# Ledger of designs, part 1: miniprotein binders against a9bab2

No score or structure here was measured in a lab: all are predicted.

Target 1, 221 residues: a9bab2
Amino acid sequence: MRQRLTVSESKAIFHKEFPFVVPAVYRRLVDELIVELNLLKNQERFVADGVFAIGLTSIFLDFTKGYKPENQKGILLEAICKCTGFSASNLEQIALEAKKLANGLNTNEIKSLITDNNRDEKESTYKLINKNNHYSRIIAIGIYKLVDMQSNGFNKEEATENSYLDLVNNFGYTKERVEKDVNLYKSSLDKIEKALELIEMNIKDEKRRNKERVSRTKPGQ
Structure headers, positions and changes below count from the first letter of each chain, unless a header shows other numbers.
F, E and O are the ipSAE of ESMFold2-Fast, ESMFold2 and OpenDDE, as the mean of both directions, binder to target and target to binder. V2 is 0.75 times the mean of E and O plus 0.25 times the DockQ between their complexes.
[cut] stands for letters that were removed.

## First folded at step 7 (miniprotein)

Design tc5
Fold by OpenDDE base, look of step 8:
Order: structure tokens, then C-alpha cells, then sequence
Structure tc5 (fold): chain B 221 residues (1-221), chain A 120 residues (1-120)
């Protein structure tokens, strides 16, 4: 049995796998994911399925908007996964497969994918979309993103902002719980976006001030 | 002196007289509302008494006066957890870790809070 890693041990591994400075604005994201992924890895009823993978990759993508340099994002996700006993490449593949499976399906058709997991049919579907998986906010966000990605396709008109809630019971969760976590996710995302905007403004202002200073120090040609 | 009052209150707690200790700290914070340490001690006393809501309120006052009070954040989180407010507890543990990022005890408590949150 692989001995459960402490958060401190996972962080130590993370720093070995990611030999770059994480900007302050992204430190909370990294730490939070390390804590949550460590916890999930040790849950008996947890399966890293397609819904989970969609959730995790979406969280990472959404919260690393503006991360510079861009080429470090892949390494960052890999480091977060490795230090918690996951494979980023595997999760990305599983997420892609789940997205393909749900592609072009309406909410009712997606429900069928969840319910059919109880039938002896295709081992592949059960692995991608599991009912009664160990709940986490990552799963909640995965459910949300699974539906949100479909609404951007053909049936834009019928997908309400809360259409994902129609699937929640089929997954074995309560609507209130999932909605709460999705709302918290959105709120947190908004906070980071605002913080990033402020940082960008400050950088622009500093650059302007520096240009002005340099222009003042150049003798009048 | 404030120190004498604190010592008296601690002695009262050791003897199981938590109500009297609470009353001492309550009087101190009423007289000196800007006394951050007194608010923290009041909160701690209330927490030990199982009055978690009032403990949280007291710790909030302490934090407002000292935003880097790791102990206040931690104890506030513990009190919130006892009330089943797991998300709020999680947030307070994170605040504590922002100040003291190497506190393994807080991480353990945080993990438990996440576990409880996910099971709720």
C-alpha cells in the first residue's frame, strides 16, 4: 500500500517537479489542488473518471488564465498531478474521451450515459462517467463543465445557465450541494480575474512611469 | 493589571470555572474594545465552553485588530467546524496557512475539514 503522503511531502515533491517560482496569485490554486487531490487519492470510493478529469483540467485552465510564461502551465499541471499520485497526461486523455462521448448530446442523452453504467454494457462508459463517485467540488465543476461545453454547440437556445442541475440527481448528489460548489467556483474565478486585471494595470502604470522618467532624463535633442 | 486578570481567568479555567473566566474577559473587551488579545482570550474561553458562535464572533474581532493572528484564525476555523460550517472553516485554515505555510497541524485540520465538507 503506497503510504499516504502528507501535504508537506506532496509539496516537497511539487517543488522538485516544478523548479520555477509560482506567482503569488496562483499559489492558492496550487496548494488547494494539492490538498484536495491528496485527499481524493486516499478515498476508497473515488474514481478518477471523465467527469473528474473534466473538472480538474477545467479548473486548472480557468484559473491559470494569464499565467506567464505560458509554456510552464503544462509542467505546472504535471507537477500538481505527480506530487499527488496522478498522471496529468492520463487525466487529459480521459477528459478528452469523456468530452467526445458527451459531444452533441443533450442533457437527457447524457442522463442515459449515467444510468446505463449500472447495466453490464460498455466498460468504457462506466469508466468515464460514474454514478455515486466520491463527491468533491472538482466533480461538481466537472458536471457543470460537461453540460456547459455542450450548450456551446447546436442547442444553445434551450440550455439554461443551470441545465447542469438536471443531471445532479442522476450522479447521486444533491442540487444544492453541487450548485453551491459551482457558485463558489465562479466567485473564486471572478476574484482571480479581478486580481489579474489589477496586476496588469499596475504593470502598465509602472512601464509608463519608467518611460516618462527616461524621457525626462534624456537631454533635449 | 491586564496580566493579573488573564492569570486569574486562566486559574479559573483550570478549576473548571469557565463562566467566571468568560465574564472577566467580557468585561475587559467592553472596557477596552481595541484589546486584540482580550478578544482572542474571550474567544478561546467561549470555544472551550462550547459556545462556538460567540467564539467565532470574538475571534473575528481579534482578527480585525490583528490580521496576522494565526491562532485566532485556527481557533475560529475549529469553532466553525464544530458548528458544521465546513467551508468557512476551510477558508479560515487557508488564511492561517497564508501566514504560516509550514504548519502541518493546520494542514491536517484542513484536510479533515475538506473531508467533512465532501461528506456533507
Amino acid sequence: as target 1 above (221 residues)
Amino acid sequence: SDEELRQRAESLKESGQFDQARDIFSRVVQRYPDHAKAWRELGRTLQEMGDYQRAVDSFRQAISMNPEDVDAYKRMAESLRRMGQYWEAIEMYWRALEINPDDEQIYRALEEAYRLYEEK
Scores: ipSAE 0.746, ipTM 0.869, lowest interface PAE 0.7, mean pLDDT 88
Fold by ESMFold2, look of step 8:
Parts: C-alpha cells; sequence; structure tokens
Structure tc5 (fold): chain B 221 residues (1-221), chain A 120 residues (1-120)
C-alpha cells in the first residue's frame, strides 16, 4: 500500500539518489523513464516481468553507451528505478533470467513461454513472462530485443526486422502498435547519436580554431 | 494602430466574442507575420472555438518567432491532445520542459498523455 508518487516527488528522490550532474544530452532519457515508470507503477494490471526488464535495461544501455563517467551509469539506473519504486538489481536479474530461459528457442517455443499453461507449475515463469501485461513502450522494446539477433544496433535484414512482429499478438498487443513504438525508439536513438556527434564536432572545431590562433601568433619557425 | 487593433481583439476575446477576435487577430498576423504575441493570441482564440488544427498552426508560428514561449508549447500540446494526436502532444510537452524544467503542471499533463498514448 505505498502512496502513489507524483513525478515531482520522484524527481526529488532521484536527485538525492543521484547527486551528480546529468549531462544535458541524457536529461530527457532520465526524465522520460521516470515519467513512464511512475505511470506503470500505478497500473493495476502491470507486472515488472522479464520482457519489461529486458526492455528497460536495453533502453538504458543503448542510450547511455557514451555516458561519462562510466562508473556513474549503474548509480544512474539505480536512482531512476529507486525513485519510481523499482529495484534496478532485481530487474537486471529478471532480464538475465528471461534471456536464459528464451535462449536458443524458436518463435513457437517462445510463444509457449507466454501462454497461461506455465503459470501453475512455475512461479518464476509468471514473474518472467506475462501474457496480457499492461502495454508500455518499454515492453514493446523488450519484445523486439527478445528476438533480436544483434546486440549492437538495429538490424536491416528483413527476417530480423520483422520477426518480432510475428510474436506480438501472443502478448495481447497489435503489430501496428508495437511496430510504431519500435520505430519511435530507433528514431530516438538516431537523435541522441546525432546530438553526441554534434557535441564532438563542436569540441573538435574549437580545438582547430585554438590551434589556428596559436599558429597565427607565431610569425615563423 | 496595430496595438489598438490587437487590444480590441483581446477585449472581444474576454467578452466571449471569439469569431470577431479571430478575424481581427488574423488580420494582424497577415499584416505583421513576425508578431509572435498576435500569433499566440490567435491560437488561444482558435483553441477556445474548438478549432484545434488552426490553433496548432498558429502556435507553431508563435514558436518560430519566439522559441522560448513555454505557454505556446503547452497550449499547442493541449490542442494536439484534444485532437487525439497524443505522441505529438508528448513531444511539445518535452520541448516546454526543456525551457521550464520545474513545471509540475507539464509533468502531470505528460503522465496523462503517456497513459492515453499507451491505452490499447
Amino acid sequence: as target 1 above (221 residues)
Amino acid sequence: SDEELRQRAESLKESGQFDQARDIFSRVVQRYPDHAKAWRELGRTLQEMGDYQRAVDSFRQAISMNPEDVDAYKRMAESLRRMGQYWEAIEMYWRALEINPDDEQIYRALEEAYRLYEEK
């Protein structure tokens, strides 16, 4: 019976748990995750299962690849989870367990994992994959990542690009909904990658201008 | 003068004569297309009339002239939400938060917009 937190209250907790500056390029990621996690925590049908955990941890890792200093990434994820009533370590373990359970399985075997016939025999199976969980963009990414064959980016090959859509209705969702959210995810990754490239370009250009100023003040060698 | 015309339109809007206020604000922005405040007031008037698409177009013009107008972003997002364009509304709320990050009203609107967007 915990009280529902407002986003402002969660952000106050976040700043206590993460007493460092979040670089501007990552601020929307952090704030958006806090908003989404607060929403999900308050949903009666929502379960933080393996698909959700894969989605959340994958989103975080993909968007923070360039985060400095590296040793703050774990603290950042912990703060985001804690301020919204989740445990980062618990979710990371659930994601790992879900990936192990699904490892080497084809689509039909994964479908069997998300049917209700696993509920009565294994309490851990209910925790890992839940049919008809409350829909979330995070879950959409979890489904996408669960069947994705490449860990370092989006695959353009038609079989990989579309294989996750064949599974979507077994979660009780529509292909159009999930495809839209996966495409929004890809667009968001492109935006942050371009923002990081612009930051690097500005640093490089300022170094070149400084080098040119120094060389102009030296009449000759 | 253009200020006298704009003041008259604001008075008409306050009295609920939205059609007349819209017509005057429309003339002001045609004459002075860089008048950010007039575009915003046109958008607010159209929003009161339930003409959400033209309200969005007017707010976009105001934003192009003054990209730090938090109120224009918030009102544009509200009009988009009323049209059922929830993701577009979410994006406008995030742009407002880049300018004014401590606005609790925007965070509450964002949470509601995500809820509507994620309903199947």
Scores: ipSAE 0.548, ipTM 0.788, lowest interface PAE 1.8, mean pLDDT 82

## First folded at step 12 (miniprotein)

Design y1
Fold by ESMFold2, fold request of step 14:
Structure y1 (fold): chain B 221 residues (1-221), chain A 120 residues (1-120)
Amino acid sequence: as target 1 above (221 residues)
Amino acid sequence: SDEELYQRAESLKESGQFDQARDIFSRVVQRYPDHAKAWRELGRTLQEMGDYQRAVDSFRQAISMNPEDVDAYKRMAESLRRMGQYWEAIEMYWRALEINPDDEQIYRALEEAYRLYYEE
């Protein structure tokens, strides 16, 4: 109860831990993660397991593609996690472990791990893959990304785009809900990619116009 | 004048005469479709009457005319939430935060909207 932070308190910690300017195009990503992580931290059924960790790290990496300077990206993720009571290094380690577990497994093999109590169920479900974790769009993306780690190697759009749906009911969610959130995620990625392209084109056009003005200006007029 | 009609409708709304205020605000926006404040006040009047869909439509018009109207974004989001359109409400709250980044009321509303969205 006394450990609960308001969003304003979390943002104050964030600015202390990240003393740089966040470019406008990334501000919503940062603020939205802070809001959602603050919410999830306080949920009784929430577990920061491997699927959640894959989701969080994947969302961050996908949306910060092209973030400059590169050396600030790690500090940015650390600040987001710290201000909401998470450890970025712990989450990155758990995500790596979950990725290694899923490597080489098909969806039916993963389903067996979710429901198999013969594998020291308390240890497995607590750390990496939990049934009935508190739902969020972050865990939806974790499920989506988990399937991309199967080692078959045939990357066809339809097979890749929909294979994750076979797992969804086994996690305790509906296919309709997870598919909706994955589609919203893809749409948001398209929007930030387009925004970044526009920013780059405007910078190039401004540099060209400035160079043309300087090189063509006659002294004394 | 349109200002006289607008002031009359505001007075009627403040006195709780929502049907009359709605009718006059509707006339104002019909005659002056670029009147952003009238669209917003029509939306507020409809919202107080519980007509959330028409309130959203009116707030959308106000926003199209004045994209910096934080109140219109917040009230549109509130009406969307009351209709169970939680993701759409979330998007409008983020638009309001682009204008007022430190508004704690909006962040509290966002947290509730995310909670409801994840429960649906």
Scores: ipSAE 0.630, ipTM 0.817, lowest interface PAE 1.5, mean pLDDT 84
Fold by OpenDDE base, fold request of step 14:
Structure y1 (fold): chain B 221 residues (1-221), chain A 120 residues (1-120)
Amino acid sequence: as target 1 above (221 residues)
Amino acid sequence: SDEELYQRAESLKESGQFDQARDIFSRVVQRYPDHAKAWRELGRTLQEMGDYQRAVDSFRQAISMNPEDVDAYKRMAESLRRMGQYWEAIEMYWRALEINPDDEQIYRALEEAYRLYYEE
């Protein structure tokens, strides 16, 4: 039985797998993902399915939109997954498969798929969309993003901002819980975006001040 | 002296005389509302008494005066957890970890708070 890693052990592995400095604004994201993924890995009723994979990859993508250098983002996700006993490449593949499936299905077809997966032990669909999976904020975001992806596809169904809530009961969760976690996600994302904007403004101001200082110190030849 | 009153309250708290300690700390913070340490110790005393709501309020005052008080964040999180406010507890544990990122005990408490949050 692979001994459960402590958060400290996972963080130590992370630093070996990611030999770069994580900017301060992204440290909380990394730490939160390590804690949550470590917790999920130890849950008996947890399956890393398509909904989970969409959730995780979407969270990572959305919160690292301003991450520089961009070439480190892939290594960062790999390090987060590896230190918690997941495979980033596998999750990205599963997420892609789930996205393809969602783009081809309407909301009612997804509802049917969730219901049927409980009846038919057919291996392939069960792996992408599971009912009564161990709940996490990552799953909540996965459900939210799954529906958002449908709205961007050919079926411009009038996806209202709350259309994802129509699937929540089919997954075996409460609307109030999922909505709370989705709202917390949106709020957190907004906070990071504002923080990044402030950082960029400060950098621009410092560069301007430095240029002005250098221009003043050049003797007028 | 005010310092003597504070020390007496600390001694009472350490001896398990929480009611008397609470009363003295309450007097100290009423007289000196900017006394961050007294607010924290009042919070600790109230927490030991099981008055978690008042403990949280006292820790909030302590944190407002000393934003780097790791102990206040940790104890506030514990009190919030005892009241079933698991999300708020999680946030306070994260605040504590921002100051002290190597505290394994806080990570264990945080994991438990997440577990409780997801069992609701």
Scores: ipSAE 0.786, ipTM 0.891, lowest interface PAE 0.6, mean pLDDT 89
Fold by ESMFold2, fold request of step 14:
Structure y1 (fold): chain B 221 residues (1-221), chain A 120 residues (1-120)
Amino acid sequence: as target 1 above (221 residues)
Amino acid sequence: SDEELYQRAESLKESGQFDQARDIFSRVVQRYPDHAKAWRELGRTLQEMGDYQRAVDSFRQAISMNPEDVDAYKRMAESLRRMGQYWEAIEMYWRALEINPDDEQIYRALEEAYRLYYEE
């Protein structure tokens, strides 16, 4: 039976596992992942499969692109996973395996990879791509990312960007629900990217002002 | 005076006379639409009466004038949740946590809001 942690208990573990300051721009990401992962861990029909793992690792990487210092990103993901009862290394491995399985496939070929909770009576093994897993926004992003954005069977960027919707019903979800959550994800990414651009502009302005100040204060000038 | 009307409306709200409090607070905000406290108290009164849509509208006005009002965000989120607008409630709870990051009640409310959001 799974151990159930409150969000407060998970955050206490997180602070022990990540003894660094999280920059303000990333606090929502960290706290939201802890809340959602804690909730999912308690769900009877939840499976941390390949689609979930792709979703989680993709969300983390996309939202932490500007994270400094860079060498803390791995520790940050490990802490988020550990405090909610997951293994970052296991999830990264599962995500890689699922992406390799789907690599270069069109949407119809990917449909054949989507299996019921148990692939077959003969297998009784952990499945990488499951039908009817417990829904979350993380899985929605996993489905979105699973679809190859390359020109494999699709030429137009807009067509490849929306191709993931062809798979949604095969996973047991509604297109409306998944599309809503993908759009929320894109909107949240735009907000973080905008915030990071403002931070970089401020750093550049301070660097320019400092160079001008040093030039004015040079000895004999 | 308008301050006396405001204080009377607060007294009526505290005594459970919500209809009268609502009517007075509504008149105050109509005459003084920048009165952040009156918008907040109107929202609280409407929330107690179960008029969640008007409560949300009132809290939104209060927040627009005082964006640091944690209680207004929390109460707006609670009204949104009661109306089944779970994602909007989640966003208001996160806004409240941005201001007051250690509020355990908000984290419990967030967990419930996410649960309800996924059950749709």
Scores: ipSAE 0.612, ipTM 0.810, lowest interface PAE 1.5, mean pLDDT 84
Fold by OpenDDE base, fold request of step 14:
Structure y1 (fold): chain B 221 residues (1-221), chain A 120 residues (1-120)
Amino acid sequence: as target 1 above (221 residues)
Amino acid sequence: SDEELYQRAESLKESGQFDQARDIFSRVVQRYPDHAKAWRELGRTLQEMGDYQRAVDSFRQAISMNPEDVDAYKRMAESLRRMGQYWEAIEMYWRALEINPDDEQIYRALEEAYRLYYEE
């Protein structure tokens, strides 16, 4: 029985795999992902499918838009995945495949795909889109982002902000639950964006003050 | 003295005389609304009594006066969890972990709160 890693053990592995300082504003994201991924890894009904992969990669991307230096983002995601028993490269590939699939399908076609995939009981075949996957906020965001990606394609006209809710029941979840988690995601994203803006303003102000100080100390040539 | 009243309430709480402890702590916080420790201990007393809503309110007061009170966050989270407010509990556990990032007990409680949240 693979001994379930504690969060502390996963964090220890993370620090080994990511030998850089995580900026304070991103620490919560990292810790939340470690906790959630650790929980999911131990769920029997969990499949790291395309919806999950889209969710995870999208969350990571959206919340790390301001992360500096940029070249550490890949290493950061890899470390988060490794410490929880996932492969970042595999998940990125799966996400890409699922995005490609979604870009070619409308909402009704996705509904049909979910239904058909549930009928093909072939236990052995990996499916990009699974019904009744173990629920998480990551899955909720995956559903949300999956539909958002479709709207950027052919049918721009009819995609309302809540179009993703039309798929939720087909996935085997409640609209209320998914909507709650998506709204929490949006709210959290807004908070971090505001925090980053404040940080940037403070940095600019400090730079200005430093320049002013230096200019005052340089004797006028 | 006010300190004697507080100590009496603590002693009563420790002896399991929660009703009496609650009454004294309530008097202390009424007289001294800025007494963060008294609010926290009132919250703890109420939590032991199963009055989770009032416990949460008391912990909120304690936190407002001492934003680094890890115990208040943890106990608030526990009380929220007991009331079935799992998401709010999760948020309070995270707040506690922001202060004490290596608290394994909080992580265990947090994981359980996530489990409960996802089973609803």
Scores: ipSAE 0.787, ipTM 0.891, lowest interface PAE 0.6, mean pLDDT 89
Fold by ESMFold2, look of step 14:
Structure y1 (fold): chain B 221 residues (1-221), chain A 120 residues (1-120)
Amino acid sequence: as target 1 above (221 residues)
Amino acid sequence: SDEELYQRAESLKESGQFDQARDIFSRVVQRYPDHAKAWRELGRTLQEMGDYQRAVDSFRQAISMNPEDVDAYKRMAESLRRMGQYWEAIEMYWRALEINPDDEQIYRALEEAYRLYYEE
């Protein structure tokens, strides 16, 4: 009765939109985003708002820092979004607008930006930061990044590592849930960064061996 | 012989005599701790009995000896889900998908595990 895309159908669209090889180290990132976005697309309470957009774009950028060739990176995000019914360009714009709105604000001032999703929708203003959005770990990262001193313009002297937890209840979530998902994110990011370092080490070793082999074959006079 | 005990335990499992199959599989893995298939079948037997924690422990042993045992990962994930350990189940389903990336049944189970995880 309810006809949402299966993961298989979304992956078929993804391969059409991204006709390149995804390096093995990034395949879980791609597949997991497709699964999560597919799940969210048909959730009644879900809104692709500014916090969600910050979360999604931040996750993608953090996990693809080493992605080569660089020119395929934007196409990859576009394909992930399109195959699940989202627009990468719209999400990137929404994320930018939400960051601008929160720029230079302390935690108390950010709390005042969080709007009730049951408010009168007759206002012309777009809801960028929504209370009680359908929870996902993407939203958790969005909250975390909204407060992260490098991303959100908070005064570094006032912020602590866990300052994002001060906002969690205002979004309608539990601190325990959000903290767990942020810690899982940090752990996953550490693992991929270590995997990328190992890949770079192996590439350097192969280039050194090849350069030494070529130099030994140099002709005489 | 251990082959006769293993074969008997499999027959008991197939006939629904799970407590007897469990006892015999347990004897097999105690005598032959490197018997990956016996660990997996012990885990499956325990899973049928609803002993999900010991099923997980048995599947972990099977995986340590055969890291490409897709069935062990899938069964471990199912037992973890039944215990309410949803994120751990999600991780095991991803392990199974690394080995067999086209398994649509795993993707459906994964979607359900995410849904349960978020409903926690």
Scores: ipSAE 0.659, ipTM 0.831, lowest interface PAE 1.3, mean pLDDT 85

Design y1
Fold by ESMFold2, fold request of step 14:
Structure y1 (fold): chain B 221 residues (1-221), chain A 120 residues (1-120)
Amino acid sequence: as target 1 above (221 residues)
Amino acid sequence: SDEELYQRAESLKESGQFDQARDIFSRVVQRYPDHAKAWRELGRTLQEMGDYQRAVDSFRQAISMNPEDVDAYKRMAESLRRMGQYWEAIEMYWRALEINPDDEQIYRALEEAYRLYYEE
């Protein structure tokens, strides 16, 4: 019979499905997603819903904006999902349908959508929110992104910056926990963006120093 | 003499005489504050005694001098977990995995730390 995978077993599958070098700056992202996805898969009744799918795909896109070569990004996401028992194409479809459901809704309308138990779930293939899922940081980011993406280019007032916290009580989570995890996400994103900026500056400095060394040796001697 | 004191403290630690080992390791690091191995062994001794905060402080000193000491990161994470500082423990396990990326024991400890973090 099939058994639940350890992280080491999932990483072995990942390396088979992604037979390229992951640049060092992205290695923690990849490994941490594998750990988090295995934890979710070990839940007895975890079902991928819209907020989870939005969270996972948003995290991946935000942290891999600078990933080279670009054509490997899709393969990377597929490998991360496959090695933990998820389908990237299925999750992307769930995220798309969840975004369609929330399109144009304000925070109160989203709250009503997630608290309405009159929905006929049997008539829909995809569920926006499964309240039986245990909390994860991926779900926290999904809630945050769902509200943030409904900000239709308006300048945000300070209260709008934290309006996603109004949804949190509907899941039985604490606002303190979700806010902490969103702030950790923002801090991690800032760190990788600064690391990429530093890498680019060091490459430019090495090229400039090498050009200056070549010029000082007076070509043609 | 200091090498003899260090070896005596290690022998005491191995025999379970933690109070005496702690006192000797403390004297060694007071006299030689750049002694990375003595800081690590002091931390291990304090950890066995259940003094997790002082263990963390000692491991941090060892790490500052030897940032590739996987054992120090792992044991610091264990002490942090025991104190309920789960996110800080998670970060130390990731630092250990940066050095030793295929250690299944560290991954199992990391998974437990995440579980505790989410249950908090």
Scores: ipSAE 0.670, ipTM 0.837, lowest interface PAE 1.3, mean pLDDT 83
Fold by OpenDDE base, look of step 12:
Structure y1 (fold): chain B 221 residues (1-221), chain A 120 residues (1-120)
Amino acid sequence: as target 1 above (221 residues)
Amino acid sequence: SDEELYQRAESLKESGQFDQARDIFSRVVQRYPDHAKAWRELGRTLQEMGDYQRAVDSFRQAISMNPEDVDAYKRMAESLRRMGQYWEAIEMYWRALEINPDDEQIYRALEEAYRLYYEE
């Protein structure tokens, strides 16, 4: 069993794998993911399944919408995954497979996809959607995003904003817990979006001020 | 002198005489509500006594006066954890790490807080 990495060790690996400066606004995201992924990796009942992968990739995508340069985002996710003993490419693939599996299904049909993680069944088939997986906010967001993605499809009519809550008990969790974590996620996302908007405004103002300064310092020929 | 009272309270705290230390620190912070250190030490004393709610309140006052007080954040987080307020504890540990990002002890405590939060 690979010796559990400390967060400090994971961060050291991260800096090796991501040789760029993480903007201040994204540092907490990176640190949170490193802490949580490192924790989850060491949980006996944790499976990096499709729901988890959807959650993780969605969190990363949503919180890095303003990240520049864009070409570093892939490297950033790879570094976060690698330093915590995950594979970004594998998680992306698993997320895609889970999305495909759930594609076009209503909430009730998705319930049928939730399978018990029976440890004993050596079934070679990687279960994409597990019941009673070790809980995390990443799983909660995965459940939320799994349903949210379906609501944007053809059957828009029945998907209420809280349709994901109908699946929560089937996953083995409480509605209150999942709802809390999803709401915290949404709130955090809103805060980052507002922060980014403020940063962009400040940059525009600085550019304007600099242009004005340059225009004033041009000696009248 | 007020400083002598503070020092006396500190000595009492160090000697494990928490009740007496609490009483003196309480008087100090009532008289000097802007005394950040006294609020922190009151919080610490209350924490040792197991009065975690009052400890949290005291640490909050200390933080309001000194937003960079890493120790106050850590102790507040610990007190919150003791009360089963794991999410709030997590947030306080993150605040501490914003100030001191290389504190491995905080990360360990934070991981434990996450573990507890996810096991509920």
Scores: ipSAE 0.790, ipTM 0.892, lowest interface PAE 0.6, mean pLDDT 89
Fold by OpenDDE base, fold request of step 14:
Structure y1 (fold): chain B 221 residues (1-221), chain A 120 residues (1-120)
Amino acid sequence: as target 1 above (221 residues)
Amino acid sequence: SDEELYQRAESLKESGQFDQARDIFSRVVQRYPDHAKAWRELGRTLQEMGDYQRAVDSFRQAISMNPEDVDAYKRMAESLRRMGQYWEAIEMYWRALEINPDDEQIYRALEEAYRLYYEE
């Protein structure tokens, strides 16, 4: 039985696997993912399925849009997954498969798929979309993003901003809970984007001030 | 002196005389609204009394004056948890961890808060 890693132990592994300084603005993301992934890894009813994988990868991508250098993002995700006993490469593959599946299905077909997956209790076959998976914000975001991806496909039915809520009950969750977590996600994302904008502005201003200072110190020809 | 009043309130709190301590701390913070420590100790007193809402309000004042008060964040989080406000508790634990990122006790409390949040 792999001994349950503490967050501190996972963080120690993370620092070994990611030998770079995480900028302050991204530390919370990393720590939150480590905490949540550690919690999930120890849940008996948790399956790292397609919905989860979409959620995790989407969260990571959305929150790291401004991360520099770009070449560290892959290593960062790998380190987060590895320190919590997950495989980033496997999750990315599963997410891709689930995205492909979702792009080909309408909401009703997804509902049917979720329902059918529950009937085949017997077959130990890995399913990309599971009902009654252990709930987390990552799953909530996975559901949200899954539906958002459908709207970009051929059957653009009038996907309203809240169309993802129509699937929530089929997954075995409450609309209120999922909506709350999705809204919290959106709010958090907005906060980090604003923070990054401020950082960029400050850097630009500092560069401008430095250029102005240098120009003033050059004696006029 | 105001310091004597504060010390008296501390002594009362430590002796379990929370009602009297609350009253004195309340007077101190009314006279000295910028007294961060008095706000925190008022919050602690209220927390011990089970008045979690007022405790949270007091801790919020303490934090506004001392944004690095890890104890205030932690106690605020605990009070929020006691009121069933698990998400807000989680946020306060994260704020505490921004100050002290290696605090294992806070991580344990945070994990429990997440568990409670996901069991709702």
Scores: ipSAE 0.786, ipTM 0.891, lowest interface PAE 0.6, mean pLDDT 89

